# Ledger of designs, part 22: VHH binders against q12xb4

Target 1, 267 residues: q12xb4
Amino acid sequence: MLDFVGLGLFDEKDISLKGLEKIHNADKVYVEFYTSILMGTDLEKMEMLYKKKITVLSREDVEQHAEDWLVDAKDSNVVFLTGGDTMVSTTHVDLRLRAADMGIKTTLIHGASIASAICGLSGLQNYRFGKSVTIPHPYVSNRGVRVVSQTPYDTIKNNIEAGLHTAVFLDIDKDKGYMTVNQAMEILLEVEGKLGEGVMVDRLAVGIARAGSPSPVVKADYIEALRDYYLGGPLHIVVIPAELHFVEAEALVKLAGAPEGILENID
Below, E stands for the ipSAE of ESMFold2; O stands for the ipSAE of OpenDDE; V2 stands for 0.75 times the mean of E and O plus 0.25 times the DockQ between their complexes.

## First folded at step 11 (VHH)

Design T4 (framework vhh_8pnl_2; at its last look DockQ between E and O 0.51; V2 from the best seeds 0.00; counts 0 for: pae E 6.4 > 2)
Fold by ESMFold2, look of step 11:
Structure T4 (fold): chain B 267 residues (1-267), chain A 123 residues (1-123)
Amino acid sequence: as target 1 above (267 residues)
Amino acid sequence: QGQLVESGGGLVQPGGSLRLSCADAGFTFSSYAMAWYRQAPGKERELVARITSGGRTNYADFVKGRFTISRDNAKSTLYLQMNSLKPEDTAMYYCAAHVRKFTWGSYTEYDYWGQGTRVTVSA
């Protein structure tokens, strides 16, 4: 048996009771840390709370050498841990397919996902979200040219035109670090300066920091103002709302500090 | 990044065999799905076969068991064994790497292509 268990948003306590039960009954417990980061914990804290040894798998172990550990699930109880919800923003459905080919039954024990957390924290309705995008750190190409990706701008534009909000993930790089909401606002404004299409002019954004922690930050403002607002430490994410329904606008004002004037523009 | 380089093409008689190879110099080959495509003059490029990072394969209907895709991750090489070749198999053959991965909330998806190797099947 192979149980996929989501670890939730922030720390080792975010696991569900069902997830913890699976760990306690497992013969082998594996985790991967490459698809998501739980900023409030580490392996030692997880092992201490769960009272079980946990083997860390690399991307290569999961994607290339899955047979080396999946075979254990033919004769024993194996748990595979992933931050958030194990099948959200991962390619781990491939493991379920491989397990099925090997005659191994799989189950999913869900965890809280950032995809749902941004809805709850902002008050924006989940059915109003379009395609998500990541803002990469600017870089120098193989040809020596500085590159700032236009793709996030275009994705946001297309979603706005469709009446859909955009979840905007922020890049993580070992050399450049965790991108902040401030940096993301600067990048979007820089691309606006080049394109001049008006997408980022008088545009609301929602900055969210440390979702799932005891002290998350949720701040909505126009992009220019949000560029200068300190949200504290990582991880950060941005949401760009499209046209707001009244309840969404009221939530942004009351829960995220959006300017009250946005209520005057709602039908 | 590295380049994909195809080899093994050439002239062969109907019913013959060829083995195409595709090597990379800078990819982490084992992490990505790979595929062979072909394009005859004046026609659209079409999928021939693909193989996932885990070795699962899929073939176009027109190969009908005549071609076999495989990979040797230790040598960073993709192969296409082509048997029972027909004149309609004449085309430029390309290998491709399809990169799809999640890293810390970031999703990347892009394709890399080789320059192609020519296969000609004629008497």
Scores: ipSAE 0.028, ipTM 0.471, lowest interface PAE 6.4, mean pLDDT 88
Fold by OpenDDE, look of step 11:
Structure T4 (fold): chain B 267 residues (1-267), chain A 123 residues (1-123)
Amino acid sequence: as target 1 above (267 residues)
Amino acid sequence: QGQLVESGGGLVQPGGSLRLSCADAGFTFSSYAMAWYRQAPGKERELVARITSGGRTNYADFVKGRFTISRDNAKSTLYLQMNSLKPEDTAMYYCAAHVRKFTWGSYTEYDYWGQGTRVTVSA
């Protein structure tokens, strides 16, 4: 048996009781931290609370060598832990498929997801969101050229044109670190400067920091202003609203400190 | 990141076979999902076959069991075994490395491309 368990948003206490039960009954517990990080905890605290030894799997262990540890699930109970909600990463779906191919029964225990948390924190309505996108850290190509992805810009543009909000995930890199809202705004403005389509000009944005923590920060402002706003420590995420419902606008003003002027633009 | 170099293309008769290779000069080959694309003159580039970092494969409908994509991570090389070639398979064949990085419930994706190798199927 292989149980996929979502750990939730922030620390070791965000796990569900059902998730904890799966861990207690497990013969082997694995965790991956390459898709998401629980910033409010560490492996030691997790092991202490869950009363189980946890083995950390690398991206390579999961994507290339999964059969090496999945085989244990044929004859024993194995738990695979992830930050957030399980199966949100498509690589984990592949893992589940590999398990199925091996004749291993799988179950899912869900955790809290940032995808829904951003709605609660910002006051934006979940059904008004379109395709999500991730802003990657800029990189230098093998040709020595700095590359800034335009995909986020285009995705946001398409959503805006459709009247849909965009959840903008921010890159996590072992070398470059956790992308901040400030960096994200800078990147979007850079792309705006290159393309000149006007999508990011005077664009309202919402920065969210440390969702699920005791001290989350939600700040809404125009991109140029938000670029200079300090949200504190990671993790960060961005939402780019499209057209706002009156209730959404009111929420952003009252709960996220958005400029009051946005209320005047609501029909 | 790396440099992709395709080889193995050439002229073959209908029903013939070719084996394409794509060598990655980079150091992160095993982390990439890899794919073969092709582009015929006047046509859009289209996917031929894909192989994940874990070795799962997908093929375009027109392949119909004629082609096999495989990878040797130790050699940092991608292969496309093409059998039962048809004139309509004539195209420039490109190797692509897809860097997919899943982060916090979403992912980033960008591609590296080779320069291509020409395959011509003609009687």
Scores: ipSAE 0.033, ipTM 0.345, lowest interface PAE 4.3, mean pLDDT 90
ESMFold2 (binder alone), look of step 11: mean pLDDT 78; pTM 0.775

Design T5 (framework vhh_8pnl_2; at its last look DockQ between E and O 0.01; V2 from the best seeds 0.00; counts 0 for: pae O 15.6 > 2, unsure alone 57.9 < 65, placed apart)
Fold by ESMFold2, look of step 11:
Structure T5 (fold): chain B 267 residues (1-267), chain A 124 residues (1-124)
Amino acid sequence: as target 1 above (267 residues)
Amino acid sequence: QGQLVESGGGLVQPGGSLRLSCADAGFTFSSYAMAWYRQAPGKERELVARITRGGRTNYADFVKGRFTISRDNAKSTLYLQMNSLKPEDTAMYYCAADIYKFTWKGSYTEYDYWGQGTRVTVSA
């Protein structure tokens, strides 16, 4: 049997009691840290609290060599741990489909998701969120050309036109590090300079750091101001609001330090 | 990470075959989900086939059984084998790569990079 267990947002204590019971009953426990990472813990703390050895799987292990470890679930209890909630912000449904092809039963044990945490921290309503997107780090192509993804800009534009907020995930790269809100603002403004559609002009954004920790940061301001606002350590995420309901605008002003002037624009 | 380049298009008779390729020397396709799309004049771009990071494939109904998506990790190349071609398969064919790197991404994954396309023409 294969149990997918969500680890929640920040540290080893965020696991559910159901998740912990699955770990205790497991013959093998695997974790991946490439889709998300718990900044408030490490493998040793997890193993001490959970009282189980945990094997870290690489992206290659999960995507290319899944059958090498999935086969254990045919005749034993296997747990696969993921930060946050089991399937939120991952493509791990592919593992469930592979397991089904192999005759392996799967279950999902949920954890707290960043998708709900951004709503609580900002005061923005969950049902007013549209399609999410990730800002990848820019890179230089094999022909020496700087490549900056336009997809985040287009996604934000489409959501704004539909009256929907955008959750904007920020890239994690071994060499370039954890993308900050500051870097994200710079990238969005760079794409604005190329496209010239005005989507990022006088646009409010919400920067959130360390959701789920004892010391989260939530800061709302215009994109140009957020370029220079220090939110502290990772992980960072951005939300781009569309038109705000009055209560959402009040929440951003009072809880996230948004400019009070946004209250004057509410119909 | 480099630029995606499609090749292998051309003019073919109905019932014929073509093999499309999509390559980038600095790109490891095994790390990303990949897809082929097509766009005929005056129509919206439509999904033809996709292949996940783990090699699971999915096909549009209009090409199922005739087309095969595959990839070669050693050559960092995506393929589309097109058999039994019909005039309605005439379109510009594009490859796309998803590079979102799993950073708290929501449920609505979109492909982030596109090639310039290769033309396939099936003459009646």
Scores: ipSAE 0.000, ipTM 0.283, lowest interface PAE 12.5, mean pLDDT 86
Fold by OpenDDE, look of step 11:
Order: sequence, then C-alpha cells, then structure tokens
Structure T5 (fold): chain B 267 residues (1-267), chain A 124 residues (1-124)
Amino acid sequence: as target 1 above (267 residues)
Amino acid sequence: QGQLVESGGGLVQPGGSLRLSCADAGFTFSSYAMAWYRQAPGKERELVARITRGGRTNYADFVKGRFTISRDNAKSTLYLQMNSLKPEDTAMYYCAADIYKFTWKGSYTEYDYWGQGTRVTVSA
C-alpha cells in the first residue's frame, strides 16, 4: 500500500488527523522537500510529533529512481509525504501511475494547498483563476547566454485577456534558493522591457509570504512598487489579478493594502 | 468620482512654448498613470505623452524631444512642457488618467478619467 499524504502549508501541525494516522500505521515514511518546504518546522520536529522515522527523498530519487523505494509498498505500508496538498503543483501523479503499473494500491490524504489558500488570503475568488504558471530562476545556457523564460509573461497576458486571475508560483532551487516576490517582479519587468507589450506596466500584483504561518504577509500593489516591498522570509507566491469583482477590489484594498484608486474602476 | 482640469492653453507663434497643467480632484493622483492626448479638428484623438506612477515616460513619435511630460504628486498636478511648437500642434489637449492598463500605450477609449481639454493654437 502506498499512501500519498499532504502535510499542509507551514508546520508539522498542519497535517490532517487522517494523514497522521497513515503515518502511524506506516512501515516506511518518505518525504520530499524539493517541490515545497514546511518553513515552520524541520525533520526532527516532524519525526517527534509523528513518532516515526522519515526518510528524505531527493528529486532524483522521486523522478528517476522511484522503483527502488516503491517496491516496498508491495508488501508493506509506505507513506509519501509532500508539502501542501498531494498531487497539486507537482508531477507526483507519475508516482501513482508507476505504483499502479506495479500493482500497488494507492490512496490520497489531502492537505491544505497554497493553490487555494491564496484565495482566502487575498480575497480573490477561486473560480476566477485561469491557468497557473511558475516563474523559473533565470539560468545560463550551454552557450553562455542568460535565459529568462517568457512563459509566465505570456500566461499572465492570456489570462488577463480572458478576464482571469493568475496564480504565479515561484521557483525553488537548491542552488539559487527560494524565489522571492521581489525577484519575480524583477523578472516580469525584465521580460516587459524586452517585449514591450505593456502587460506589466502599472500592473496590479499581489505578493503573499508565509501562507499558513502565524504571520503571513499579503501585499497588493503595482508591480514596480511591489518589487521594492519587503515581505520577509519564504515561502512566497504571486497572484496577478485580472478584472476584479467589487468585493475582490475591496478585499485587496482593505486586507492587502492595494491602492484605493482600484475601487474607482470597478463597475 | 475623479475630475481632471486642464489649463495653460492659448495662442502662440510658431517656435513658441506653452506649459499645460492638469489638476486632479476627487481621486488619488499618485495612484494613476497619466497621459496627454490631443485632438485636432477632423482628426482622431491621439496620444502625446504618458507618464507612469513611477515616473516612466513615453512620447509619441511626432514629439521628437520637443515636449516633456512630468508630474508632481504632492500637488496632484500633471504637466506638459511644449517647446518649439508648430502649426501642426494646434489641437485640443486633454489630460487622462488610468489606474492600471493592459497595454503601455493604451487607447484613449480605455482611460478612466478625462479632462475637458485646453485649446492650443499655434499660428503666426
């Protein structure tokens, strides 16, 4: 048996009781921290609370060598832990498929997800969101050229044209660290500078930091202003609103410090 | 809601200068990108210059360094310094404001607020 368990947003206490029950009944417990990290805890605290030894799997372990540890689930109970909600904003469905191919029964225990938490934090309505996107860290190509992805810019543009908000996930890299809202704004502005389509010029954006923590930060402002706003420690995420409902606009102003002028444009 | 009031227009000789002003009332000036448009008789309204909240500027091709758009957030006032005026610059000049737009240049039909305009006449 293989149980996928979402850990929730911030610390070891965010796990559901059902998730904890799965861990208690597990023979092996694995966790990955490359898709998301619980910033309010550590492995030791997790193990203490869960009363179980936890083995950390690398990206390579999960993406390339899953068969090596999945095989344990044929004859024993294995739990696979992830930050947030299982199968959300991850490629872990592949693991479930591999398990199925191996004749391993799988179950899902859901956790709180940043994908939905951003709606509660910002006041933006979940059904008004379009395709989400991730801003990757810029990298240097094999030819020595710095590459900045335009995909986020295009995705945001398309959503805006459709009247849909965009959840913008920020890259986590072992070498480059956790991307910040500030870095994300800089990247979007850089792409704006290159393309010159005006999508990001005076564009309203929402920066969110440490969702699920006792001290989350939600700040709405225009991109250039938000670029210089300090949101504190990780994790960060960005939302780019499109057309706003009057309740959404009011929420952004009152709860996220958006410029009051945005209310004047709401019908 | 918001109101924009232009001033500073008038009659000037070719090569002369004018300084237009646009004062806001009823909205938060610093929250808006601002622009100057103009419309000559029988012509479509066209963008002259735009300035973002942060002070970034963009000009129409015909400006060619002759005009300067600026803003004073403390005074809630937009300016257009026009030098080396030509007869072709004769038009009604309008102030416009927008909170956030999809495009950089935008369209005059998409701005949130417009003034009533101030007339500029360049003639010998």
Scores: ipSAE 0.000, ipTM 0.214, lowest interface PAE 15.6, mean pLDDT 90
ESMFold2 (binder alone), look of step 11: mean pLDDT 75; pTM 0.761

Design T6 (framework vhh_lunsekimig_d3; at its last look DockQ between E and O 0.40; V2 from the best seeds 0.00; counts 0 for: pae E 14.5 > 2, grease 24.5 > 24.2)
Fold by OpenDDE, look of step 11:
Structure T6 (fold): chain B 267 residues (1-267), chain A 123 residues (1-123)
Amino acid sequence: as target 1 above (267 residues)
Amino acid sequence: EVQLVESGGGVVQPGGSLRLSCAASGFTFSSYALYWYRQAAGIERELIASITRGGRTNYVDSVKGRFTISRDNSENTMYLQMNSLRAEDTGLYYCAAHVYKFTWGSYTEYDYWGQGTLVTVSS
């Protein structure tokens, strides 16, 4: 059997009791840290608390060579740990499908998700969110040209036109590091400069740092101002609001330090 | 390491046929959608055919009825049967495997590429 267990947002204590029970009953425990990472802990602390040895899987192990370790679940209890909630990633869904194809029974133990945490922290309503998007780190093409993705800009634009908020995830790269809110703002402004469609002009944005920690930071401001605002260490995430409900606007002002002027634009 | 190696290219007369192969390694072949691209001289690379994990195929209009994309998961190989070849089919043909990268609650799509195989249709 294969048990998917979400670890939650921040440290080793965010796991559910049911998740911990699965680990205690497991013959083998795996974890991946490439989709998310618990910034408030490390592998040693996790192993100490969970009383199990944990094997770290690379992206390649999970996405390309899953059958190599999934086979263990045919005859034993295997646990697969992820940051946040399980099955949020299409990669994890694919993994579960592969397991099913192999005749392996799977179960899910859910954890806290950044997708809902951003709503709680910002005061924005979860049902008003549209398609989410990730800002990737810019890269240099095979032709030697720096490439900045326009997909986030377009996704945000489409959501705004539909009256929907956008959760903007920030890229995690082993070489380039954790993207910051500041970098994200810079990228969006850069794309605005190229396209000139006005989507990011005087646009309100919400930066969130270290959700799930004892001291998360939530700051709402216009993009240019937020670009220069220091939110501290990772992880970061961005929300781009569309049209605000008056309760949402009030929350952003009172809870996230948004300019009071945004209240004047509420119908 | 992901590797895609194309073969089967060559010189053929108009109206002739070729069969391209793409040998894949370094990933779970059956878990990914696959594509054929081509690039003619002085023209940007274009997608011409695709096949999903489940075997659903799609073609651009210019090759419909003439080209057939297929895959053999047991051999980790994708094929492109090209019939009724025309001069405008001349170009470098690339094999690609679709990959997605998840970050938080979203994902980015990208492809792995082979080095290509040259197809020349000439009288």
Scores: ipSAE 0.006, ipTM 0.229, lowest interface PAE 10.9, mean pLDDT 91
Fold by ESMFold2, look of step 11:
Structure T6 (fold): chain B 267 residues (1-267), chain A 123 residues (1-123)
Amino acid sequence: as target 1 above (267 residues)
Amino acid sequence: EVQLVESGGGVVQPGGSLRLSCAASGFTFSSYALYWYRQAAGIERELIASITRGGRTNYVDSVKGRFTISRDNSENTMYLQMNSLRAEDTGLYYCAAHVYKFTWGSYTEYDYWGQGTLVTVSS
């Protein structure tokens, strides 16, 4: 039996009671931290609260060597832990498919996802969101040229034209670290400088840090101002609103410190 | 680090045979289709054979019946058996894989190529 358990947003206490029950009944417990991690805890605290040893799996263990540990679920209870909700913004449906091919029954125990938390924290309505995108860390090509992906800019542009907000995920890399809202704003402005299409000119953005913690940061401002606003430690995410409904604009002003002038542009 | 390394090229007489190998590392070999390409002098690289993860093969007409692509997933190696070689088969032979990697709601496509192995068919 393989149980997929979402850990929620921030610390070891965000697991559901159902998730904790599955851990307690498990023979083996695995976790991966490469799609997301819980910034408010560590492995020792998780093991102490959950009363189980937890084995950390690398991306290679999950994506390339899954059969090595999946086989144990044929005759024992195995739990696989993921930050947030296991199947949201991950490729882990592949593990369910591989398990099915091996005759292994799977279940899903949901956790709170950042995809829903950004709606609650910002006041932006979930049905108003379009395609999400990730800003990858820039890299240097083998010719020594800095490469910055244009795709996030284009995705934001297309969503805005359709009246849809964009959830902008920020890259996580073991060598380059956790991308900040500040870095994301710089990257979007850099691409704007190259394309000159005006998408990022006078554009409102929402920076969110440490969703699920006791004191998350939610700050809305124009992109150039957010570039200089310190949001504290990881994890960060950005939302780029399109045209705001009245309640959404009120929420950004009153809850996220957006400039009051945005209230004058409401349909 | 992903690597594809071809071997087995050389000089052979018309009508002769060669067996090319492509040793792979750094990715899950068995999860992807694999390809052989050929580049003759002054011509862009052309696909000549492919093999799916399930073992189905495809060939360009000029090599069909003479070349056989195969794979050994336990050794992470792909092969091209080349029989009844002709002068037109002369060129640099590349193995290739096209790989997708997913991270947090996005993906990147990688095209991996070997450095090539030279096959010369001459009298």
Scores: ipSAE 0.000, ipTM 0.126, lowest interface PAE 14.5, mean pLDDT 87
ESMFold2 (binder alone), look of step 11: mean pLDDT 81; pTM 0.776

## First folded at step 12 (VHH; framework vhh_8pnl_2)

Design V1 (at its last look DockQ between E and O 0.60; V2 from the best seeds 0.00; counts 0 for: pae E 11.3 > 2)
Fold by ESMFold2, look of step 12:
Formats: sequence, structure tokens, C-alpha cells
Structure V1 (fold): chain B 267 residues (1-267), chain A 122 residues (1-122)
Amino acid sequence: as target 1 above (267 residues)
Amino acid sequence: QGQLVESGGGLVQPGGSLRLSCADAGFTFSSYAMAWYRQAPGKERELVARITSGGRTNYADFVKGRFTISRDNAKSTLYLQMNSLKPEDTAMYYCAASIRYSWTGYTEYDYWGQGTRVTVSA
């Protein structure tokens, strides 16, 4: 049996009681830290609380060599741990499909997801979110050309035109690190400079850091101002609001420090 | 868009074969989901085939076993083997890459090549 268990948002205590029970009954416990990580803990603290040895799997172990460890689930209880909720913003449905091909039964034990936490922290209504997007780190091609994805800009544009907010996930890379709100604002402004469609001009954004911690930061301001606003350490995420309901605008002003002028545009 | 570079296109008679390649992205392919799309004049781009970072493949119905997507991570190259080509396969073929699924499960492709032309005519 293979149980997928979400670890929640911030530290080792965010696991559900059901998740902890699965760990205690497991013969093998695996974790991956490449899709997300609990910034308030580490492997040692997790093993201390959970009273179980935990084996860390790399992206290659999970995505290319899964059969090497999945086979254990044919005749024992295996738990696979992921930060947040296991199937949110991950490709781990592929593991469930591969397990099914191998005749392995799978279950899901949910954890708190950043997708819901951004709604609670900002006051933005969950039903008003459109397609989400990730801003990838820019890179330099083999030919020495800087490549910056335009997909986040286009997604935000389409959502705004539909009256939908955009959750903007920020890239996590072993070598390039955790993308910050500041870097994300710079990238969006860079793409605006190339496309010139006005999407990022006078555009409100919400920067969120360390959701689930004792000291989260939620700051709403125009993109140019957020470029220079220090939100502290990781992990960061951005939300780009579209047309705001009155309660949403009030929440951004009162809870996230948005400029009060946004209340002038409420229908 | 981007620096993905397709090659292997050309002119072929109906029933013929071509092998398309996509390379030169400045990153290792093993971390990316990859796809081939095509666009005929006056039509929108359409998915031909995709391959996840974990190696699972999916094909458009019009492929029906004629095309095979594959990847060689050691060479950072994506392939499309195209067999039994038909005149309706005439199009510009693009490769695409993405980093991760969105929180809704929809895959968004962040990087695109400039395309390679495939023409099927006698």
C-alpha cells in the first residue's frame, strides 16, 4: 500500500493526526523536498516528532526511478510525504498512475495547501481565482541569450480580462534558490517592457511570505513598490488580483496594507 | 519563443517518415515536461504528443500510433518519430517545455521553440 501524506505549510507539527497515524503504521517513510519544503523544520525535527526514520528522495528518484522504491508497497505499508497537500502543484499524480500500473493501492491524506492559505491570508475569495501559473527563473541559453518566460504575463492578462485573480507560484531551484516576490516583480516588469501591453502598469499585487508560520508577511501594493519591499525569508508567493469585490478590497487595505485608493474603484 | 531549437523537418512524400529533434535549451531536460505541438496555416496550435518528466506519454487522437515521442536526458534532446505521414500532417512543428503543473493540475508550457516546417506532398 502507498499512502500519500501532506505535511502542511510550515513545520513538523502541521501534519494531520491521520497523517501521523499513517507514519506510525508505516514500514517505510519517504519524503521529497524538491517541490516544496517546510521552512520551520528539518529532517531531524521531523524524525524526532514522528518517531520514524525518513528517507529523502531526489527528483530523479521520484520522477525517473520510482519503481526502485515503489516495489516495497506491494507487500508493506509505504508512506510518501510532500509539503503542503501532496497533489497540489506537484506532478505526483504520475506516481499514483505508476503505482496503479504495478498493482499498488494508493490513498491520499491531505494537508493544508498554500492554495487555500493565500485566500485566508489575503481575504480574496477562493472562487474568484483563475488558472494559476509559475514564474520560472530566467536562464541563459546555450547561445548566450537570456530567456524569460512570457507565459506568466499572458496568464495574468487573460485572468484579469475574465475578472479572475491569479495565484503566481515562484520557482524553486537547487542552484538558483527560492524566487522572491522582489525577483518576481522584476521579471513581470521586464516582460511588460518587452510586450508593452500595459498589464503590469499600475497593477496591484499581493506578496505573501512564510504562510503557516508565527510571522507571516502579507503585503499588497503596486508592483513597482513591491519590487523593493523586504518580505523576509522564504517561501514567497504572489497573487495578482483582478476586479475586487468590496470585501476583498477592504481586506487588502486593512490586512495587507494596500493603498486606500483601491477602494475608489469598488462596484 | 525561447531558445528551444527544433530540427529534422523537411519535404516528404505521403507514407514517408521524419524524425524531429528539439535541443539547446540551456537546461537539463530531466526536470521538464515536454511536448510537441503543430500549427497549420489558418489553424490554431494543437497538441501532438507530450511526455512528462517521469516519462509518461500521451498522444492526440489523430496520431493513432503513427508518431512516437521520446527523450534522451543524457543528450538533453526531445524527439518525435513521425511515420506514415499524410498531407494533413503538413504544419510547423514546435517543441515546448514546462517546469511544473499548476495548482489546478493544468500543465502550462513556459518555453517554446521557433518551429521546424514539415511538408507532406508528392
Scores: ipSAE 0.000, ipTM 0.365, lowest interface PAE 11.3, mean pLDDT 86
Fold by OpenDDE, look of step 12:
Structure V1 (fold): chain B 267 residues (1-267), chain A 122 residues (1-122)
Amino acid sequence: as target 1 above (267 residues)
Amino acid sequence: QGQLVESGGGLVQPGGSLRLSCADAGFTFSSYAMAWYRQAPGKERELVARITSGGRTNYADFVKGRFTISRDNAKSTLYLQMNSLKPEDTAMYYCAASIRYSWTGYTEYDYWGQGTRVTVSA
């Protein structure tokens, strides 16, 4: 048996009681921290609270060598831990499918998800969100050219045109680190500078830091202003709102410090 | 647009084979879902095959077992083995990379190659 368990948003205490029960009954417990990470804890604290040894799996372990540890689930109870909620990442779905192909039964224990947390923190309505997107870290090619993905810009544009908000996930890279809201704003503005379609001009944005922590930060402002706003430590995420409902606008002003001027444009 | 580099295209006779390659141009190859697309003259770009970061594959209906997509993360290289080629397979073949894999058929790709030309003719 393979149990996928979401750990929640921030620290070891965010796990559900059902998740904890799965861990207690497990013969092997694995965790991956490359799709998400609990910034408010560490492996030692996790093991201490969960009363179980936890083996950290690398991206390579999960994506290239999953069969090496999945096989244990055929004859024993294996738990696979992830930050946030399980199956949010396509990597997890792929893993579950591989398990199924191997004849391994799987179960899901859900955790708190950033996908819903951003709505709670910002006051934006969940049903008004369109396609989400991830901003990847820019890189320098072998030819020495800086490469910046335009996909986030296009996705946001399409959502705006459809009257939908965009959840913008920020890249996690082992070498480049956790992308910040500030970096994300800079990247979007850079793309705006290249394309000149006006999507990011005077665009309202919401930066969220450390969702699920005792001290989350939610700041709404225009992109250029938000670029220079300090949100503190990771993890960060961005929301780009489309047209706002009057309740949403009020929430952004009162809860996220948005400029009061946004209330004037609400029908 | 991305800096992926395709190679392996060329002229082949019907029934022939080609092996296309797409090399990493500086990004973390293993983190990306990859795909091959093709565009024939006067036609829209269409999906040929895709592969997740974990190696799970999916093919267009016209492939019918003739093509195989694979990846070598250690070499940061994507492959498309094309067998039993037909004249209708003539197209520019493009490599694409996405940090998020989608099963819906519409995947947003972050990076594209410049393409390699495949011509199947007697």
Scores: ipSAE 0.022, ipTM 0.510, lowest interface PAE 3.6, mean pLDDT 90
ESMFold2 (binder alone), look of step 12: mean pLDDT 78; pTM 0.796

